VH-VL binders against b9lsn4. Designs and how they scored, part 6

Target 1, 153 residues: b9lsn4
Amino acid sequence: MTRVVAQGTFDLLHPGHVHYLEDAATYGDELHAIVARRTNVTHKPAPILCAEQRRDMVAALTAVDEAHLGHPEDVFVPIQRLDPDVIVLGFDQHHDEADIAAALAERGIDCRVERASGRDPRYEDELLSSGDIVDRILKQRGSDCDGAREGQR
Short names: E, the ipSAE of ESMFold2; O, the ipSAE of OpenDDE; V2, 0.75 times the mean of E and O plus 0.25 times the DockQ between their complexes.

## First folded at step 9 (VH-VL; framework fv_ofatumumab)

Design k3 (at its last look DockQ between E and O 0.89; V2 from the best seeds 0.73)
Fold by OpenDDE, look of step 9:
Structure k3 (fold): chain C 153 residues (1-153), chain A 123 residues (1-123), chain B 107 residues (1-107)
Amino acid sequence: as target 1 above (153 residues)
Amino acid sequence: EVQLVESGGGLVQPGRSLRLSCAASGFTFKDYAMHWVRQAPGKGLEWVSTISWNSGTIGYADSVKGRFTISRDNAKKSLYLQMNSLRAEDTALYYCAKDMGFKSSWPYGLDVWGQGTTVTVSS
Amino acid sequence: EIVLTQSPATLSLSPGERATLSCRASQSVSFYLAWYQQKPGQAPRLLIYDASYRATGIPARFSGSGSGTDFTLTISSLEPEDFAVYYCQQGSDFPYTFGQGTRLEIK
């Protein structure tokens, strides 16, 4: 049995996440998703949803066999426990495959590193990032908050 | 309301068998690992067994390995513990417990407990 | 098996005081540690999971810390209802062992 690991923040799930996980699942027999803790997310805004909620949502996806919470400080702790055969990086993840491979080797984990394919929008208004979703929400709903404050002055 | 109700406890002689049941309600039973934990009178908690949500991972305490069998029926939302070759040291209150992890083979914590069923093994 | 040793065996304190409970593992359990509270005649209640995260409904005065082999449960200011037995449990490897417990009693 080939165990595959995918990892990410998976905040406000969108079709890009689904594609990533589906593509990751093609690399083996069993897909485990690791959901990053907020403390591990330093390269982008903090997730809107708590880690537990994000995990539960990811676990509910057909392509995912199990979902796990990441370690608050060391991303390799859950990876070591899973002892995967393949780690599949997201298309837009900033991690270098060679760097990850080296880190795995240093830890005695015999695991190859792959990268999932990207996905293009299929619909004109399709949003494929959590950030874009947030922006859309702010644009559409943020103005409603400002109008309510002006009426009380 | 999330609830676990154990049953099947009783007084038995050493060497006999007993089957415990745990009826779950209020949550999607099939998606959570389940555990048995026991507590001898006046003693601490002892982990007995775990079965993952998909039954793919099962573990036993060394003290019960080869004698106890954990199983589940997801359709019936029930957890079982078949106890064979019972010993005096198996005397305890047996708790059924739910793991908090959704579709995880890793235990995060036992967030729901039943009230337990008492097993007494005595000559 | 991973042996969890809790200390002290008994802790006598008064309401309002800070309680510090220790759980030491014979080998690393990473962050896969939970804390439970058990009152007389009741089933255990989950307090902390993953070493430092409070379960739902657990008061803020409860906190967990630690990683690897050394873990601590802290109650910042004891309430009368906090006097109970506390257990740690590791979920790193089978068997998922419990500590022997710390009894927190009223002085």
Scores: ipSAE 0.698, ipTM 0.897, lowest interface PAE 0.7, mean pLDDT 94
Fold by ESMFold2, look of step 9:
Structure k3 (fold): chain C 153 residues (1-153), chain A 123 residues (1-123), chain B 107 residues (1-107)
Amino acid sequence: as target 1 above (153 residues)
Amino acid sequence: EVQLVESGGGLVQPGRSLRLSCAASGFTFKDYAMHWVRQAPGKGLEWVSTISWNSGTIGYADSVKGRFTISRDNAKKSLYLQMNSLRAEDTALYYCAKDMGFKSSWPYGLDVWGQGTTVTVSS
Amino acid sequence: EIVLTQSPATLSLSPGERATLSCRASQSVSFYLAWYQQKPGQAPRLLIYDASYRATGIPARFSGSGSGTDFTLTISSLEPEDFAVYYCQQGSDFPYTFGQGTRLEIK
């Protein structure tokens, strides 16, 4: 059987995450998701939720057969343990497919690298990133200096 | 309250069989891997067997392989250990333990333990 | 099978002191290592999983570190209730072996 790996932060879940995992699942028989530790999220704000909570939420999704916590330093550790047939990158993940394939080859992992399709917005006011969700919360519920709050302070 | 209660221990002669049971309550049993761990009198912990949440991965210690069989009944929220061809070396307190990993075949840690059931194998 | 060797076998310290317990694996277990505490007449209690992450309800004075073959459990300032036997366990590959234990006792 064909084992597929997907990897991501999966902070505040949104439809983009669900699409990615559903698309990744189509590449094989068994989808394993690896949930990144906070220390591996370096090109964007740190996740709001702890890794264990993020993993549990991902593990509950229908498309996901199992979810695993990532290694705090070496992202390839859980990949080596899984020994997958296919790794599917997210549509807009900054990793280059050739660089990932080279890193896998250096570690003796015989694995295809694919990239999932993107998800177009489907609904008015839909939020398709954890960052957008955080921004919405801060604008509506947070203490900041926006014009909606100045008249009271 | 999350609880595990072992039963089925006793005094038996070498070569005989026992079946241990573990009744689980207070958590969604079907979503977690389960383990048997034993401790001989005055000795350390010895892992005996693991069964994953979906029963897709099962493992045994070399000392019991071929003689012991782990199984689970998710409808009854119960874990079992069939122990055949018992030896004096199997004398121990047998613990049932839950893995903390939600829907995971990889162990993370045994976060809930029972109080154990005693098995004594003696001529 | 992967053998876990704990040292020292016995560690005698006083409350308020720092305890350092070692666990060495015969081959790499990456970071798939857990630590447990056991008091006489009680079931073990999970302290640390994945080498360095505290289990629910474990006080901050407990910390784990290490990777590969060398792991350490540190108790920064011993409380009277911390005197017990400590075990490491690897979860990298079957059989999921335990170390033989370190007894932490009152000096």
Scores: ipSAE 0.642, ipTM 0.883, lowest interface PAE 1.8, mean pLDDT 92
ESMFold2 (binder alone), look of step 9: mean pLDDT 94; pTM 0.959

Design k4 (at its last look DockQ between E and O 0.82; V2 from the best seeds 0.67)
Fold by OpenDDE, look of step 9:
Structure k4 (fold): chain C 153 residues (1-153), chain A 123 residues (1-123), chain B 107 residues (1-107)
Amino acid sequence: as target 1 above (153 residues)
Amino acid sequence: EVQLVESGGGLVQPGRSLRLSCAASGFTFKDYAMHWVRQAPGKGLEWVSTISWNSGTIGYADSVKGRFTISRDNAKKSLYLQMNSLRAEDTALYYCAKDMGYKSSWPYGLDVWGQGTTVTVSS
Amino acid sequence: EIVLTQSPATLSLSPGERATLSCRASQSVSFYLAWYQQKPGQAPRLLIYDARYRATGIPARFSGSGSGTDFTLTISSLEPEDFAVYYCQQGSDFPYTFGQGTRLEIK
């Protein structure tokens, strides 16, 4: 049995996440997703949703067998517990495969590192990032907040 | 309301068998790991057994291994503990508990507990 | 098995005081540790999971810290309802185990 691990923030799930996880699932028999804690998200804005909610949503996806919460400080703790055969990085994740491989080796984890393919939009208005979703929300709904303030003056 | 209700406890002689049941309501039973935890009179908590949401992972305490069997019926939203070859030291209040982890084989924490069912093993 | 040792066995404090409870594991459990509160005649109540996160409805005065083998439950300012027995539990490896408990009693 080949165990696969996928990792991410998985905030405001979108088709890009689904594609990533589906692609990851093709590398083995069982896919485990690790959902990052807010404290580990330093390269982008903090997630909107709490880690538990993000995990539950990921776990509900067909491609995912189980979803786990990450460690607040050490991303390798849940990886060590899972002892995966394959780690699949997201297409746009800023981790170097060689760096991850080296880190795994240092920890005695015999695991290969792969990278999932990217996904192109299928529709003109399709949003494939959490950030884009947030921006869309702000654009469409943010103005409503400003209008309500002007009416009370 | 999330609720667990244990049943099946009673007074039995050593060597006898007993089957405990736990009826779950108020949550999607099939998606959560379930646990049995017992507490002897005036003593601390002792983990007895765990069964994952999909029954793929099962564990037992060494004290009950080979004698107790945990099982679940997701359709009936019920957890069971078959206790064979009962001993005096098995005397305890037996709690059924829900894990907080959604579709996880890893226990996060037991967030819902029943009121327990009492098992007394005495000659 | 992983043995969890709690200390002290009994802690006598007054309302308003800070309580510090320790749980030590015989081997590393990473952050897979939970804390429970049990009052007389009641089922245990989950307080903390993953060593440092409060369960739903748990007051902010409860906090968990630690990793590996040493864990601490802190109650910043004791309320009368906080006097109870507290247990730690590890979920790192089978068999899952509880500590022997710390009884927090009113002085």
Scores: ipSAE 0.765, ipTM 0.913, lowest interface PAE 0.7, mean pLDDT 94
Fold by ESMFold2, look of step 10:
Structure k4 (fold): chain C 153 residues (1-153), chain A 123 residues (1-123), chain B 107 residues (1-107)
Amino acid sequence: as target 1 above (153 residues)
Amino acid sequence: EVQLVESGGGLVQPGRSLRLSCAASGFTFKDYAMHWVRQAPGKGLEWVSTISWNSGTIGYADSVKGRFTISRDNAKKSLYLQMNSLRAEDTALYYCAKDMGYKSSWPYGLDVWGQGTTVTVSS
Amino acid sequence: EIVLTQSPATLSLSPGERATLSCRASQSVSFYLAWYQQKPGQAPRLLIYDARYRATGIPARFSGSGSGTDFTLTISSLEPEDFAVYYCQQGSDFPYTFGQGTRLEIK
């Protein structure tokens, strides 16, 4: 049995998240997703939704066998508990595969590191990041000055 | 609202069997792990058994392993504990408890408890 | 089996004081540690999960800390309803053992 780990913030879910998890699931028999706590989101805006809600939404996805809350300081804690065979990085996650593999080896985790494919936009106005969704909401619904909303499709 | 009701306790002789039931209501029973926890008179809490939401992970305390069997019936929203080869040391109040984790085989915390059912094992 | 040792066994304090309850594990449980409160004749009540996160409806005076083997439950200013027995439980590995309890009693 081949156990796969995916990790991410998974704030406002979008098709990029679903693609990542579906692609990660192809690397093995069980897919376990680790949902980051706010304290570990240091290279992008803080998530809108609490970790428990984000985990519950990920746990409901068909591709995901189990979802787990991350440790607030040490991202490797749930990985060590899972002892996976494969870790699949997101397409655009900033980590280098070799650096992750070295960190895993230092902790005694014998695990191969792969990277998921990207998802190209399939619809003209499709949004593939939580940040873009937030920006769209603010643009269309965040204006009090005009009392009007931006066009919608 | 959310409620767990245990039943099936009683006075039994050593070596006999007893079956505990726990009826759940007010939540989506099939999506949560369930636990049995017991408390002997005047003593602390003792974890007895856990069954995950999909029954894929089951665990027992060493003191009951091989004698007790946990099971669930999601259609009836019911949790069970079959207790065989009972001993005086099994005398306790038996609680049914729900784990808070939605579709999780890892325990987070027991957020809902029943009132318990008393099992007394003596000759 | 992972043994959880709670200290002190009994803590006598007055309302308004700060309570510090300890739970030590015989081996690392990472942060997979929950705290419960139990009053006489009642079922336990979940206070804290994953070492530091308050369950729904738990007052802010309750806080948890620690990781690995050493954990602490703190009650910043005791209310009369806080005098009870407190248990820790680890969720790292089967069997999911409880500590033996700390009885917090009114002085």
Scores: ipSAE 0.673, ipTM 0.893, lowest interface PAE 1.6, mean pLDDT 92
ESMFold2, look of step 9: ipSAE 0.667; ipTM 0.889
ESMFold2 (binder alone), look of step 9: mean pLDDT 94; pTM 0.959
ESMFold2 (binder alone), look of step 10: mean pLDDT 94; pTM 0.960
OpenDDE, look of step 10: ipSAE 0.562; ipTM 0.872

Design k5 (at its last look DockQ between E and O 0.86; V2 from the best seeds 0.66)
Fold by OpenDDE, look of step 9:
Structure k5 (fold): chain C 153 residues (1-153), chain A 123 residues (1-123), chain B 107 residues (1-107)
Amino acid sequence: as target 1 above (153 residues)
Amino acid sequence: EVQLVESGGGLVQPGRSLRLSCAASGFTFKDYAMHWVRQAPGKGLEWVSTISWNSGTIGYADSVKGRFTISRDNAKKSLYLQMNSLRAEDTALYYCAKDWGFKSSWPYGLDVWGQGTTVTVSS
Amino acid sequence: EIVLTQSPATLSLSPGERATLSCRASQSVSFYLAWYQQKPGQAPRLLIYDARYRATGIPARFSGSGSGTDFTLTISSLEPEDFAVYYCQQGSDFPYTFGQGTRLEIK
C-alpha cells in the first residue's frame, strides 16, 4: 500500500485545493492531508479559519482518506508519524523538491517528492486561491461596512 | 448532543466472558475513532483499546491483548468490547469514549465519555 | 510502552493560586499529549489536546505546554471547581497510556 501525503493551509477551500488533492491521490493508494497550523504559515497572510476547521473540511473531500493537524513548530513530525511513500507538493508551494527530499533523507524517511500539476480556471470568475476569495469578499462586502458608518453619523 | 451509553457490565466469575456495548448518538459515528478506557475502583485511568473510524487501525493494552476484542457496527452506531478469560484485575468501570478527530486514525483526545458500565470479576 | 509520570502526586492549593502539573514521558511523544480532568463520580473531561490546545468550552485559565517528553498543565488561578484529579495521556504510539494522575486538593 502506497501512502501519499499532501500538505497545505487549505483555508477557504476552492477548486484549486480539490485539484491538488485529487492529483496527489493519483500517486498512491491512500492520501493523507496535513493541515498547517497558523504558526507555521509565515510566507502568506494567516488563514481566516482555524486549523481544526480547515482539517475537518479537508477530511470531508472525496480524494482525502484522512486529514491531520500539523505540528505547530516542526512540519516533519506528522510526516514521520505517517511514514509516507510519496509527498506531493502543491503546484504553487515555494518549497523546492530537492530541499524537501534532502530534509526527509536527513530524518531517515524514505519518501519520494513529487509536485502536483496546476489548474486553470474552467469557467468565468472562478477563484482558485484563498487570497482571491478574500479579495472578492472585501470588494463586494467591504463597501457595505463603510456605508453603515455614514448612516450613523 | 453527543451521547455515549455503555451497557453489558455485571458480575462474573474468573474465566468467564462478557460483552460490553456502547450506543452512540448525536454525531456521525462512522467518522470517528472509538476507545475503551477502564478505571479500577479508587485507581487511575487505563487505556484498554482503540478502533479507528474505518476499523483499519486497532490497538490493545498489553493487559488485555489476546483476551479482549474491540469491534464496531457503524450502521448501528455501536461499539463493542468482547471480553474473554476475565480476571479479577479486569474489575473496573469501563468507559466508552469518542475521539476528537474526524476521520483520523490519530487520537487527538477523548472528547466525549459515557458514564461507564461496571464489570466485576470475582470468584 | 511509553510511561507517563505525573508530578506531584498530590497538590494542595487554595483558590486563586497558580497550579502547575507535570507530565513526563519515558520517550518522546511529540505533541500527541492530552490532559483530562476527573471529578469524583464523573467521567473524565478533555482539557487539552495536542499538548497545548484547549478543548471546546475549557476556560482560558487552563493552558498546556511542552513537547517531546516534558509537559505541563497550568491553571493560572484556581477556581473551586478545579479541584479534581488530572491525567495526562499520550497518543503517539500503541499502547496508549495515561499518567497515574495528580490530585489537586484544596488546602
Scores: ipSAE 0.545, ipTM 0.856, lowest interface PAE 1.1, mean pLDDT 93
Fold by ESMFold2, look of step 9:
Structure k5 (fold): chain C 153 residues (1-153), chain A 123 residues (1-123), chain B 107 residues (1-107)
Amino acid sequence: as target 1 above (153 residues)
Amino acid sequence: EVQLVESGGGLVQPGRSLRLSCAASGFTFKDYAMHWVRQAPGKGLEWVSTISWNSGTIGYADSVKGRFTISRDNAKKSLYLQMNSLRAEDTALYYCAKDWGFKSSWPYGLDVWGQGTTVTVSS
Amino acid sequence: EIVLTQSPATLSLSPGERATLSCRASQSVSFYLAWYQQKPGQAPRLLIYDARYRATGIPARFSGSGSGTDFTLTISSLEPEDFAVYYCQQGSDFPYTFGQGTRLEIK
């Protein structure tokens, strides 16, 4: 059996996440998704939703066989426990495949590193990032459009 | 209210069998791993067995492996423990417990416990 | 099998004091460790999962720490209801063993 790992923040779910996970699933028999803890999200704004909620949402996706919470300090902890055959990086993830492969080999994990295909927007107003969703909410519902919030001065 | 109710315990002689049942209510049973944990009189907790939400991962304590079989029926919202070849050392209060991990084969913690059912194995 | 050794076996303290309970694993369990409280005649209650995260409804005075083989449960200011037996359990590998327990008793 071929065990595949995908890893990400998976904050506000969008079709880009679904595409990534569906593409990752094609690399093997079981897809395991690792959901990053807030402390491991250093290259972008902290996630809006807690890790447990994000994991529950990912675990409900048809493409995902299991979803796991990440380690707060060492991202390789759940990967070592899973001992996967393939790790699939997201299309836009900034990690270098060779660097990831070297880190896995150093830890004794015999694992192929692949990268998922990208997904372009398929609908006129489709949003494919959690950041874009947040920006849309702020533009349409943000405090710059309101005089006051209920229960505030 | 989330509840687990164990049944099927009793007094039996060594070498006999018992089947424990655990009826679940108040949560989506099919989505959570279930566990059996036992506690001998005056002693600490001992993990007995785990079955994942989809039955794809099953584990047993070394002391019961080959003699006990865990199973679940998601339609009946029920967990079972078939205990064969019982020994005096199996005497304990047997708890049914729910793991809180939604659709997870990894244990996160036993957030709901039943009241337990007593198994006494003696000549 | 991973053996969890809890210390001390008995801890005698007064309300208002800080309690520190130890759990040591015979091999690394990463952070896959849970803590439980059990009062006489009752089922255990989950306190902490993944070494440091409080379960729903657990007061903030309970905290967990540690990774690998050494773990600690801390109760920052003891309340009368906190005098009980405490167990750690590892969830890293089958069998998912418990520690032998620490009895926290009133001095």
Scores: ipSAE 0.636, ipTM 0.877, lowest interface PAE 1.8, mean pLDDT 91
ESMFold2 (binder alone), look of step 9: mean pLDDT 92; pTM 0.944

## First folded at step 10 (VH-VL; framework fv_ofatumumab)

Design m1 (at its last look DockQ between E and O 0.84; V2 from the best seeds 0.00; counts 0 for: pae O 2.1 > 2)
Fold by ESMFold2, look of step 10:
Structure m1 (fold): chain C 153 residues (1-153), chain A 123 residues (1-123), chain B 107 residues (1-107)
Amino acid sequence: as target 1 above (153 residues)
Amino acid sequence: EVQLVESGGGLVQPGRSLRLSCAASGFTFKDYAMHWVRQAPGKGLEWVSTISWNSGTIGYADSVKGRFTISRDNAKKSLYLQMNSLRAEDTALYYCAKDMGYKSSWPYGLDVWGQGTTVTVSS
Amino acid sequence: EIVLTQSPATLSLSPGERATLSCRASQSVSFYLAWYQQKPGQAPRLLIYDARYRATGIPARFSGSGSGTDFTLTISSLEPEDFAVYYCQQSSDYPYTFGQGTRLEIK
């Protein structure tokens, strides 16, 4: 049995998340997703939703066999417990596959590293990031003054 | 409200069997791992057994392996513990407990407990 | 099996004081450790999971820390309802053992 790991923040779920997880699932028989704790999210704004809620939403996705909460300091702790055969990086993640493989080997994890494909927008008004969803909310709901959104009447 | 109710405890002689039941309500039973934990009179907590949400992973304490069998019936929202070849040291209050982890084989914590059912094994 | 040793066995304190309860594992459990409170005649209550995260409804005066083999439950300012027995439990490897308990009693 081939165990695959995907990892991410998975804040406000969007089609990009679903694509990533569906693509990751094609690499093996079981897909396990690791949901990052807030303290592990350093390269972008902190997630809106708590880790437990984010994990539960990911666990409900058809492509995902199980989802797990990450470790607050060491992202490899849950990976080590899972002992996966494949780790699939997100399309936009900047980590070098060889560097990740070396870090896994250092921890005794014999695991192949792959990268998921990207997802192009399919619909005119589609939002493919949690940040874009937040921005849309702020634009549409961020002011109680009608003139601020639509100009002076 | 989330509730767990154990039943099936009683007074039995060593070597006999009992079947404990735990009726669950107020949550989607099939999506959570379930546990049995026991506590002998005046003693601490002892983990007995765990069954994952999909029954794919089952664990037992060494003291009960081969004698106890955990099972679940998701349609009846019920957890069971078949206890065979009972010994005096099995005397305890037996708790049914729910894990907090939605669709998780990893235990996180036992967030809901029943009231327990008492098993007394004596000759 | 992984043995969890709690210390002290009994801790006598007064309301308002800080309580520090220790749990030591015989081998690393990473952070897969939970804390429970049990009062006489009641089922245990989950306080902390994954070493440091408070369960739903647990007041902020409860905090957990530690990783590997050494873990601590801290109650920053004791309330009368906090006098109880406290257990740690590891879920790193089967069997998912409990510690023997620390009794926190009123001085």
Scores: ipSAE 0.623, ipTM 0.878, lowest interface PAE 1.8, mean pLDDT 92
Fold by OpenDDE, look of step 10:
Structure m1 (fold): chain C 153 residues (1-153), chain A 123 residues (1-123), chain B 107 residues (1-107)
Amino acid sequence: as target 1 above (153 residues)
Amino acid sequence: EVQLVESGGGLVQPGRSLRLSCAASGFTFKDYAMHWVRQAPGKGLEWVSTISWNSGTIGYADSVKGRFTISRDNAKKSLYLQMNSLRAEDTALYYCAKDMGYKSSWPYGLDVWGQGTTVTVSS
Amino acid sequence: EIVLTQSPATLSLSPGERATLSCRASQSVSFYLAWYQQKPGQAPRLLIYDARYRATGIPARFSGSGSGTDFTLTISSLEPEDFAVYYCQQSSDYPYTFGQGTRLEIK
C-alpha cells in the first residue's frame, strides 16, 4: 500500500484544494492530509478557521482518507509518524521539492516528493484561493458590517 | 447531546467471558475512533483498547491482548469489548470514550466519556 | 511501552495559587500528549490535547506546554473545582499509556 501525504492550510476550502487533494490521491492508495497549525503559517495571513475545523472539512473530502493536524512547531513530525511513500506538494506551495527531499533524507525518511498540477478556472467567477474568497467577502459584505455598526450607534 | 452509555458489566468468575457494550448518541459515531479505558478501584486510568473509525486500526494493551476483542457496529452506533479469560486484575470500571479526531486513525484525545460499567472478577 | 511519570504524586495548594504538574515520558512522544481531569465519582474530562491545546469548554487558566519527553500542565489560578486528579496520556505509540496521576488537593 502506497501512502501519500498532502499538506496545506486548507482554509476556506475551494476547488483548488479539491484539485490538489484529488491529484495527490493519484500517487498512491491512501491519502493523508496534514492541516497546518496557525503557528506554522508564516508566509501568508493566518487562516480564518481554526485547525480543527479545517481538518474536519478536509477529512470530509472524498479524495482524503484521513486528515491530521500538523505539529505546532515542526512540520516533519507528522510526516515521520505517517511514514509516507510520497509527499505531494501543492502547485503553488513555496517549498522546493529538492529542499523537502533533502530534509526528508536528513531525517531518514524514504519518501519521494512530487508536485501536484495546478488548476485553471473552469468558469469566470470561480475563486481558487482563500485570499480571493476573503476579498470577495469583504467587498460584498464589509459595507454591511459597517452599516450595522452605525445603525446600532 | 453527545453521550456514551456503557453496559454489560457484572460479577463474573475468573476464566469466564463478558461482553461490554457502549451505545453512542449525539454525534456521527462512524467517523470517530473509539476507546476503552478502565480504572481499577482506587487506581489510575489504564488504556485498554482502541478501534479506528473504519476499524482499520486496532490496538490493545499488553495486559488484555489475546483475551479482549474490540469491535464496533457503526450502523448501531455501538462499541463492544469482548472479554475472554477474565482475571481478577481485570476488575475495574470500564469506560467507553470517543476520540476527538474526525475520520482519523490518529488519536488526539478522548473528549467524551461514558459513566462506565463495572466489571468484577472474583472467585 | 512508553512510561509516563507524573510529578508530584500529590500537590497541596490553596485556591488562587498556581499549580504546575509535570509529565515525563520515557521516550519522545512528540506532541501526542493529552491531559485529563478526574473528580471523585466522575469520568475523566479532557483538558488538553496535542500537548498545548485546550479542549472545548476548558477555562483559560488551564494551559499545557512541552514536547518530546517533558510536559507541563499549568493552572494559573486554582479554583475550588480544580482540586482533582490529573492524568497525562500519550498517543504516540501503542500501547497508549497514562501517567499514574497527580492528586491536586486543597491545602
Scores: ipSAE 0.299, ipTM 0.801, lowest interface PAE 2.1, mean pLDDT 92
ESMFold2 (binder alone), look of step 10: mean pLDDT 94; pTM 0.954

